# VHH binders against C-glycoside deglycosidase alpha subunit (carB), part 45

Target 1, 368 residues: C-glycoside deglycosidase alpha subunit (carB), of Microbacterium trichothecenolyticum (Aureobacterium trichothecenolyticum) (a0a0m2h8p8)
Amino acid sequence: MTALGTPIQGVTLYSFTRAFHGREYDLEGLIRKTAADGFGPGLEIIGFSSFRGFPAIDDAYAGWFRDLIDEVGLVTTSLAVNADIGIHRDRLLNQDELIEYMTLQIKAAAKLGFPIARVQISIEPDSMEALAPIAEAHGVTLALEVHADQYASHPRILALRDRYEKVGSPFLGFTMDWGATVSGFAPSLIEAYRRRGASEELLGQVVDLWNTYYEQGPPADQADHGQRFGSFIGLAARHGRPDLGIDFGINGTGLFGPARVDDWRTIAPWIKHVHGKFFGIDENGEEPSVPVRDLVKLLVENGYNGAISSEYEGWHWNYWQSPFDIISDEQAVQRSAAEAAGSRMITDLAEARTQLGAWLPNTEGAHA
Short names: E, the ipSAE of ESMFold2; O, the ipSAE of OpenDDE; V2, 0.75 times the mean of E and O plus 0.25 times the DockQ between their complexes.

## First folded at step 21 (VHH; framework vhh_8h63_2)

Design cc2 (from bb1 with D31I; at its last look DockQ between E and O 0.60; V2 from the best seeds 0.00; counts 0 for: pae E 2.5 > 2)
Fold by ESMFold2, look of step 21:
Structure cc2 (fold): chain B 368 residues (1-368), chain A 118 residues (1-118)
Amino acid sequence: as target 1 above (368 residues)
Amino acid sequence: ELQLVESGGGLVQAGGSLTVSCAASGRTFSIYYMGWSRQAPGKERELVAVIFRGGSTYYADTVKGRFTISRDNAKNTLYLQMNSLKPEDTAMYYCAAYEYTFGETKYWGQGTQVTVSG
């Protein structure tokens, strides 16, 4: 009875952070390369680290950006905004100041042409509710990111979902981050540890320990979570490598979230955007740690018509492979998965623009 | 650019209690895993406790049952409540923030001294 979804192919420039921070590319260069290499049509940008003066965006700068986007043929999908109450060196933002700061960022998103603002997981339900009228007034959907070590059915996320139901605004929702539903410890990170001198025995045991916890699913409670962390600490120490313990623990219990793919159904009606988080591509052209094919199938079967921004996280440790090739290969997996599910990924610019506009709410008449 | 400043250290009698605090500024506090480590003279730094984004905690065996780590994301502050203190708890206590990284720690504070007398 439900129509199959046709997700929009896209990328977040977060994937190229090393190239950007290393000044191999500036913002314009990455945007042009994104279009030229076929990673679009969807484009996601981190606002507070990418745009000069963000959130204060002057008309000339916004004009330049929108002209560039039109020239290269992309669709702005999501702008990552900052909900950090600690942005001042010597004080915290109070609630009113946070709302004012978020309002400026919502207006910047609108001015730059982004219909979605991705909100950090730290924001509270009362603040999201307070922002709903502002989001509506500017036509910008607020999509709170659900990522590891949280997951769709986590009590905090359910509390947000319940608040969204009460508020009833179509301008509130979630960004689905695939890092919450990882199915394997990333082999490229294991290779990075090997390059730091970790023994094959230790590395095998790290993978085995993570797989044991994956079979159990998310921790039963906070004590279980802490015990898992401690097990990684102890494993590293037993091999004479206590220097790797915290890294194993943080990645194994925090970065690689072991929730099941079907868990996403718990918040499916509120998913407005997707971060296609992934960690690498293997010699068979597959992502060995994120169940990309199952995730795309779930989105297709649930009628998802928004964008999937490929989000490469492996740049933190992988210096031996090109992030551009890795993105290209992962997007090929997404396209293949959508076809296998009886649908397709939208890669045509005009089609993407039409579909994104239909997928998201708009403010026509909202100011009347 | 996250900055961490510890406070609340001092001299306390064995069997007593003390709370140390860590104020964070400059970046989103809640996006980090936060923790406490300590270093006694002539010893290597050891992990004491960690608190995760979702509130889960880890404690080293040497402090389990006596120490409690907590965080207040709205105040950007990390706490370590230390009960039933022993002379061997004497150390410089460091606040730490961890992120996904090829390494242990993203940020360290300057430390606060805790001294437990007999």
Scores: ipSAE 0.426, ipTM 0.741, lowest interface PAE 2.5, mean pLDDT 89
Fold by OpenDDE, look of step 21:
Structure cc2 (fold): chain B 368 residues (1-368), chain A 118 residues (1-118)
Amino acid sequence: as target 1 above (368 residues)
Amino acid sequence: ELQLVESGGGLVQAGGSLTVSCAASGRTFSIYYMGWSRQAPGKERELVAVIFRGGSTYYADTVKGRFTISRDNAKNTLYLQMNSLKPEDTAMYYCAAYEYTFGETKYWGQGTQVTVSG
């Protein structure tokens, strides 16, 4: 049996999107706040939304950023990068252009000190294979995000896994997103719909419908997925609220994934980063919609020594609770879960840096 | 960040066929699905068909078996093939896109008019 993993506590600044958009904090302020409030030591940042001029990062800025990270006592873990082939109005990027575009982002990640680049689910196996040597050259691990409506054992994910195995590069992997394996709708989401005037009957039916699909498992195929989406649309319409139908469908099939926690075992050896996606903490200090404890246990048992970036996604609809408080509470659950699994979450900066550097592949001049 | 431009609308006789198109430009990486909605005079806008990033599709019951949604990724264009058209299909047809995350950002085209004569 593999040694128990010791995941590193972390956070993605995406969790604080509302505060950022509200201009409560700029990037520096948010980084300082993150450190001060103890959400670290791991830090994930979204490239395009956080760094001006991304992926073009000048040396002076990179230096400033690295100094800031060191000053506040955090360790950069993952940079979210994008593989958008539609960046031009006139045409789509061809494969070579895509690779070039991704290369720029990988370089940016390296320059800023991120050992991992989170890649979007839209990237194909051929592209990942092509990017592998570039990633290696820069000491940046590419971790493709597994996100609802997909899941670990999804054919597309398995195809990537198989390609990873074939290529044999340690710089290719996955970002595990907990949204793919939730156990129910978030109560706060239901409350949000309630506040939008949804009847208790409708809400009950929506929950029941999702639970039905949960019992059945993830969609068997594309047709099934479409059908499930449509069922939410129809349900809303039947209750005189067609305006809620699309939201029900998107959340029910695209944000709250019905795969079981054990499904992650399918790709566990290739998990390089984790989005600890969650939606709320209840009065008992638990996450009622995400099996956080089981997920942490799975990671520990599979020897995961990377970061778990707490990703508070409830901010989309929850305007009545502080993201800072909720994230703090969620991280407490993670710590508790790790301990219960016979391990712990790493919260010490020096230890986090040492472990991450040892656990992830790196090249000369590498980061974090 | 995302622009949608519809085309292909027109007048068609009942039982006829028509294909409308939606050209997309800009950032598309965050799009969960693209689809067609329509709005008839005096009626609410209704979702007609959706194609998800993964390729799965949804059709409203009113158009199921008659309409086909498809996407040409090479052309970055969304299509709606409409067969066996009925006067009830008369509407302004809009192209729409929703972002992957919770659908906070919705993009709309200007619409293309489809008129089916009885």
Scores: ipSAE 0.403, ipTM 0.779, lowest interface PAE 1.3, mean pLDDT 92
ESMFold2 (binder alone), look of step 21: mean pLDDT 82; pTM 0.828

Design cc3 (from bb1 with F102Y; at its last fold request DockQ between E and O 0.81; V2 from the best seeds 0.00; counts 0 for: pae E 2.7 > 2)
Fold by ESMFold2, look of step 21:
Structure cc3 (fold): chain B 368 residues (1-368), chain A 118 residues (1-118)
Amino acid sequence: as target 1 above (368 residues)
Amino acid sequence: ELQLVESGGGLVQAGGSLTVSCAASGRTFSDYYMGWSRQAPGKERELVAVIFRGGSTYYADTVKGRFTISRDNAKNTLYLQMNSLKPEDTAMYYCAAYEYTYGETKYWGQGTQVTVSG
């Protein structure tokens, strides 16, 4: 009975982190390129790393940003905010200080025109509850990221969902990160290991080990998780490459989450934004590691009308391909998947703005 | 950026115990995989223990059952409790933080010396 969703196409500038930090592009340049290359209409930005003076945003700077967005034809979807209590070099924030810091970031999101603040998974449930009335007051939805090595049905995530139900605010929810539901070890990462001298035998065994754990699904408990990590460490050592053990372990038990696509149904009503995490595009024009087509189908069939911010993670290791081409190719997969599911991705600016406004609760701060 | 400072090293008799600490600043380590490695003179650095963001732990076989890694996220501090110390545990002990998302990015402390006498 639920109408098919029409997710909004978009991108997070996180995808271009190496170009930005390498000074190939500044913020304005990336925004202009995003529009010119057709990655929009949706735009997600990381607040702390991108905006001068964040979270203290003066009116002139906010005006410049909003004018730029209007000029190039994008719609701001999500602002990634920082819930890190260790932001000072010499001390941790207490809860009151964290709430104040988050309040400044919520206000910055509203001033810049972002109707969603993507919140890091590390924030505690009591803090999310305390932030709900602040989010409501400023018209900014707080969407806590469900990221590997967690997953939708993880006990901590379910406890957060239950807390959201108790609080009852429409301004609380989740950002769905596709890295929790990986179905194959990333071939571009295997290529990066090859370039670091890993033998084909080792690489084959890394993939086989990961596939073994994928067949089992998420770790049953902390002991199982640690055992899986140790198995990757041991594999590297047996091949005379103990220097690769941490990398195999972190990626194999953390970055590539083995939960199933259908797992997302357990929190579907609370999904407000999507990080379309992916690791590359193969010679067939497909994402071989993340089941993009199945994930888009699930969102369409469950009536999801928010944005999918394509989030290229392979920039950490892939120095031989353009991240801009990779984003273009991945978004083509998303559009094809939505059409195959009987729907479409929203790529028109005016339609995206209208739909995003209808998708989110009262958005006075986001649309003022 | 994340800064790591180890402390608590020293001289201890074989069979004794020692706790080393790693204070983190600049960022909370609750979003990192944290670990301890050690390097004896003339040897390769070896992984000793890891604690995951979710609390799972890993121990090298040479220390399993004797060492305990823990973290106090509220104090941004990592610990390694070392019991039943042996002369072969003598090494410079380094704490490390690994990026949750990729694992190639690492932050290392300067290390703290642990010396176990026979």
Scores: ipSAE 0.557, ipTM 0.827, lowest interface PAE 2.0, mean pLDDT 90
Fold by OpenDDE, fold request of step 22:
Structure cc3 (fold): chain B 368 residues (1-368), chain A 118 residues (1-118)
Amino acid sequence: as target 1 above (368 residues)
Amino acid sequence: ELQLVESGGGLVQAGGSLTVSCAASGRTFSDYYMGWSRQAPGKERELVAVIFRGGSTYYADTVKGRFTISRDNAKNTLYLQMNSLKPEDTAMYYCAAYEYTYGETKYWGQGTQVTVSG
């Protein structure tokens, strides 16, 4: 029997995007607050949005950043990188240029001290294969994000898994995003629609429609997916609110994924990072739309020793609650869930550093 | 920032075909759900078709079976092939990019005029 995993508590600064954009905090401020409020020890940062000049990172800046991380008592886990081939106005990057661009980001991750680079879902198996030796050379694990509307057993994800297996590099894996396996439509989102004037009747039907599809599971094919999307569009229109249709459709069929928790077992050995995506905490201290407890249990049972980066996605529509408070509450659920599963969340910095260093692959001379 | 520029509109006879294009720049459109909407004079803008990142498609009932939405990632371009055009298809056609989250975040093109003569 595989030893029970001890996931590392963490957070992605993406959760605090509203505060950042509002200039309430700069990057340093968010890092310090993250540490002070106990959201660590794991820290994920989005590269392009957080680091000026990314992926070009100045040596002095990297040094400063590392010193800051050490000072505040956090451990860098994942750097979210982009595969944007449209960065030039005149043409798209070709494959070689993409690889080069990704290489720069991998180097940046290494320089900044991130052992994982979260790769966007748009990356193809050939590109991941090509990037494997580069990742290895820099000691950075590439973890492609499995994000709704895709899921672990999605044909595209399985194709990536199969390629990983074929390549055999320990530096290729996945970032598990909990949005793919939501168990309910988020009440806070429904409230947001309510505040936009949606009738209770419409909202009730939106929830019912989502639940119907949840019971059915992921779409059988692309046509089914489109049909489901259309059903939300039609529902909105029937209630005289076609302006809400696209939102219902995107969220109902694109953001809140209907896959079941056990679906993650299909790629469990390749999960290197986790986005603990969630949307709200209710008055009982539970996440009503994400089966956090089941997800943590699955990770523990599969020997996951990586970080769970709490990702509060509700910030897009929830302006009435503090993201800092809600993340604290969500992490409490994670801790409780891990304990219930016969394990624990790692909240100690030294343990987190040691465990992450031992659990993730490394290359001698990495970060040099 | 993503920029969208539509092209390909024009005058076409009823029963004819036309393909409109939406060229994306500034960033790849692969991170977005892409769609076409149209607005006829004196009418509200209506959603025509959507293509998801994974390739799934949606069509309004009014265009289903006649229109085809597609994307070329290599060209960073969205297409709408319109067959069996009808006078009621006359409208300004707009390209849109939608984020995967709360649907308020999207980009629009300037539009391209499609006119179908009876």
Scores: ipSAE 0.599, ipTM 0.870, lowest interface PAE 0.8, mean pLDDT 93
ESMFold2 (binder alone), look of step 21: mean pLDDT 81; pTM 0.818
OpenDDE, look of step 21: ipSAE 0.442; ipTM 0.804
ESMFold2, fold request of step 22: ipSAE 0.433, 0.438, 0.423; ipTM 0.767, 0.772, 0.762
ESMFold2 (binder alone), fold request of step 22: mean pLDDT 81, 81, 81; pTM 0.818, 0.818, 0.816
OpenDDE, fold request of step 22: ipSAE 0.415, 0.553; ipTM 0.790, 0.852

Design cc4 (from aa6 with G54Y; at its last read DockQ between E and O 0.84; V2 from the best seeds 0.72)
Fold by ESMFold2, last read:
Structure cc4 (fold): chain B 368 residues (1-368), chain A 118 residues (1-118)
Amino acid sequence: as target 1 above (368 residues)
Amino acid sequence: ELQLVESGGGLVQAGGSLTVSCAASGRTFSDYYMGWSRQAPGKERELVAVIFRYGSTYYADTVKGRFTISRDNAKNTLYLQMNSLKPEDTAMYYCAAYEYRFGETKYWGQGTQVTVSG
């Protein structure tokens, strides 16, 4: 039996990508707004797109960043790092070169004050194993992201879990992404399709088809996955909208993962960080697509003391609502859910710093 | 940015085989849905095949059983093996990468021509 968890409230700046790329805010401005709007104390940042010269971070720049974080009252939780082996135009990185590239990013995370590096699902288990001693040496936990179209009990994820068990390093784990356990097609995306001229009949059938697959859960195998994709393609074509087929297929079989909340139990001991992915907030102040309340309850019941980074995905299609208001509303749902589960979300800076430090491994205790 | 370059097109007799390739650069395509579309003269571009990030596949009804899509993530290269070719398969074949995370960001190559026996 595990004591109840008290997850740390936080946000990933990914949620505000349109504001950042539209130059409404620069990095400092988003950090200040995060603190001012009460989205912290946890702060997650994407390394490559946010920090000039990343992963080469000079001491003066790191000092400036850490001073800013201290000034505004946040705690750095996770840095999204890049495992892309295609960074050269003329060749791919080999494993040794990938390890070197990842090592630079681990060092940058440490220098910037991030105790977690979120690793892309594309990295291979052998590379994660090779990185474990490096992660230990720098005090940075590597948390490989599990998101749709993957899910906790997916054979590929189980293979990673088994490798983590063999390696035995507390510096390896997962980032739990709530997009794997969606319970409804996002209404704001349906509205976006409507604005692209999709008929109400087509939209109703897209939702009905998705609900049929939700009842079945994740695809049984690759053939089933492809057949589901084909069903969305065919649906669009039958309504004279083959131009929407790829969109329906990718979102319906990829973005909105139909695994059940309890599926996360299969990797719960290795969850180090959480992406609280969500797609919108309805008129009642609830998230209609992601079972936020059940997910928070599961984390509380499993003793989760890490951060939940609210991760708004709907900015890709929703131009009629402020992402800052949407984040505020979703975090209110998380706080309410934690209270209903007999616990609370940590919103106090000093508590968050102490708890995060206790949650994650330290170099003294990290032996293979 | 991801850049896509097709190659391997050409003239093939009906009933023959041909493999077209798509080399990706600037980014690994391992996180993308990869696909082939084709456009015959005077026709709309149509989806031919898709291979998912982790190996699931979809084929249009017109090519099922004759075409095989595959990806080699180590070489950042997408393939379409086309067997039992028909004159109706004559088209410009385009490689495509579809962003898993929804958005307007999807990538197209410039195409490679496949011409089957008139």
Scores: ipSAE 0.608, ipTM 0.862, lowest interface PAE 1.7, mean pLDDT 90
Fold by OpenDDE, last read:
Structure cc4 (fold): chain B 368 residues (1-368), chain A 118 residues (1-118)
Amino acid sequence: as target 1 above (368 residues)
Amino acid sequence: ELQLVESGGGLVQAGGSLTVSCAASGRTFSDYYMGWSRQAPGKERELVAVIFRYGSTYYADTVKGRFTISRDNAKNTLYLQMNSLKPEDTAMYYCAAYEYRFGETKYWGQGTQVTVSG
C-alpha cells in the first residue's frame, strides 16, 4: 500500500492580487504578511506580475529575495511562468523564441529558488518535450496547469500525459487546479450577479442549469460545450438580461468545471503542484462550491507530498470580503480534511523544506 | 490589455460571402474568449458568435449555419466567415475579448462596417 501523503500548506500570492494592485502591499510587504498570517510555509508567486524586469533577475536581487524568504520563514514552491508569445509589441514569438523565453523563465525560477515552474495550459506536448532537458539542467520541475475548462481526462491533457510518459523525465508534470472539479456555483458569484440586479428567479435557474450539466459531466465534445454555453446565453435573454449572458456562459461552462474529483486519478502520478482554487467560505467555515475535503483526501490517498497553494479566485467579483480572512478559513478546511483522511497538512517550515526537497527531482535526478 | 482592430468589412450582394478579421495586440490573446457582435442602425448590439480559448464555439440562432468563427492564436487573429449574407446582416461588426474569469475587463474593437445589398 502506498503511504499516505502529507501535503504542504501553502498559498499563491495571486490570491492577494487586489491588495497588490491597490498598492496596499508591495511584494516584500505581501510576503511578510503571508508569513505573519500563517498562510505558509509554501509560497507561490506569479513571475511577470510580481518581479520587475521578469524574467531578467540580477544576482543581487535574487540574493535579497532568498534572504527575505529565509528571514520570514517560508519555502518557495512554484513560480508561475507564462507562455506569452505576445511579449513583444511588434511581432509574435515563433516556436524557437517561445522555447527561449521559457528558458529564461526557468532560469529565473532556479535563481530565485523555486523548484517548480507552473506552465500555462496553452503549451503543447512538443514544447514540453523540448523544455524537459532545460528544466532538468536547472533543477526546475515543469508543472503544466490543468485548468478549467479542461480536466484530467480531457483529450489534450491525456496527450500531454502520454508525451510525459514517452519522454520519461521526472521534471515534467501537472499543476492540479481545483477549478476543474467544482461541485457547484459559488454563492459569492451568485451574490455578485444579484448585486448587478439579477432576479432571484433568474439566479435560481442559472444555478439549476449548472447543476444539470454537472450531473451530466464534462461536455462530450466542443459542439456540446458550445451548446451549453448557448443555453446560459438564452437563459439570460429570456429574463431580459442579455448583458449577463456571456458572464453566465463563461463561468458556467468555463471557470467552474464539472468534472468529478476522481477524474484526477487519471494523472495523479504526474501531479507535482496543486492550485487549491476556491471561491469563498460560508458562515459554517466550509467552501460550498469546491469539494476541498474530497480533493485533499484524494491527494493524501495518492501519496501527494507536494504543496497545495491556496488560490482564492473569488476576488475577481468579491469586493466585500477580505481575501486574507478567507484564505485563513479555507486552509483550516484543508487541515481538517487531511486529518479526516488519516494524515495531516505540513505547516512546519523545516519539515516542509525537507519533504519538498526529497519529493521533487533535483539536477541529479533524485526524486521520491 | 488587448487592442482589437477589425478589418475586412465592405459592400456585398445578398447571397454573397465576406470574411472579417480582428487583429489583437497585447499579451495573452489565447487567454480570452473572443467574439463578434454587431449593431444595425436603430437596433441594439447583439452577440453573433463566440469562440472559446480552445476552439469551442457558440452562434446566435440568426447566423447559425451561415457564419463561422475561428481563431489563430499564433497570429493573434479572430475571423468571422460570413456566407449566404442577407440584407438583415447589415451592421457594424465589433470584435470583443472576454476574460475567462468573472469581473475582468472586456475589450472592444472600433468595428468594421458590413453592408449587404439586396
Scores: ipSAE 0.765, ipTM 0.924, lowest interface PAE 0.6, mean pLDDT 94
ESMFold2, look of step 21: ipSAE 0.589; ipTM 0.847
ESMFold2 (binder alone), look of step 21: mean pLDDT 81; pTM 0.823
OpenDDE, look of step 21: ipSAE 0.534; ipTM 0.829
ESMFold2, fold request of step 22: ipSAE 0.474, 0.551, 0.542; ipTM 0.793, 0.835, 0.823
ESMFold2 (binder alone), fold request of step 22: mean pLDDT 81, 81, 82; pTM 0.825, 0.824, 0.827
OpenDDE, fold request of step 22: ipSAE 0.564, 0.610, 0.699; ipTM 0.847, 0.879, 0.902
ESMFold2, last read: ipSAE 0.530, 0.522; ipTM 0.825, 0.825
ESMFold2 (binder alone), last read: mean pLDDT 81, 81, 81; pTM 0.824, 0.825, 0.825
OpenDDE, last read: ipSAE 0.580, 0.722; ipTM 0.859, 0.910

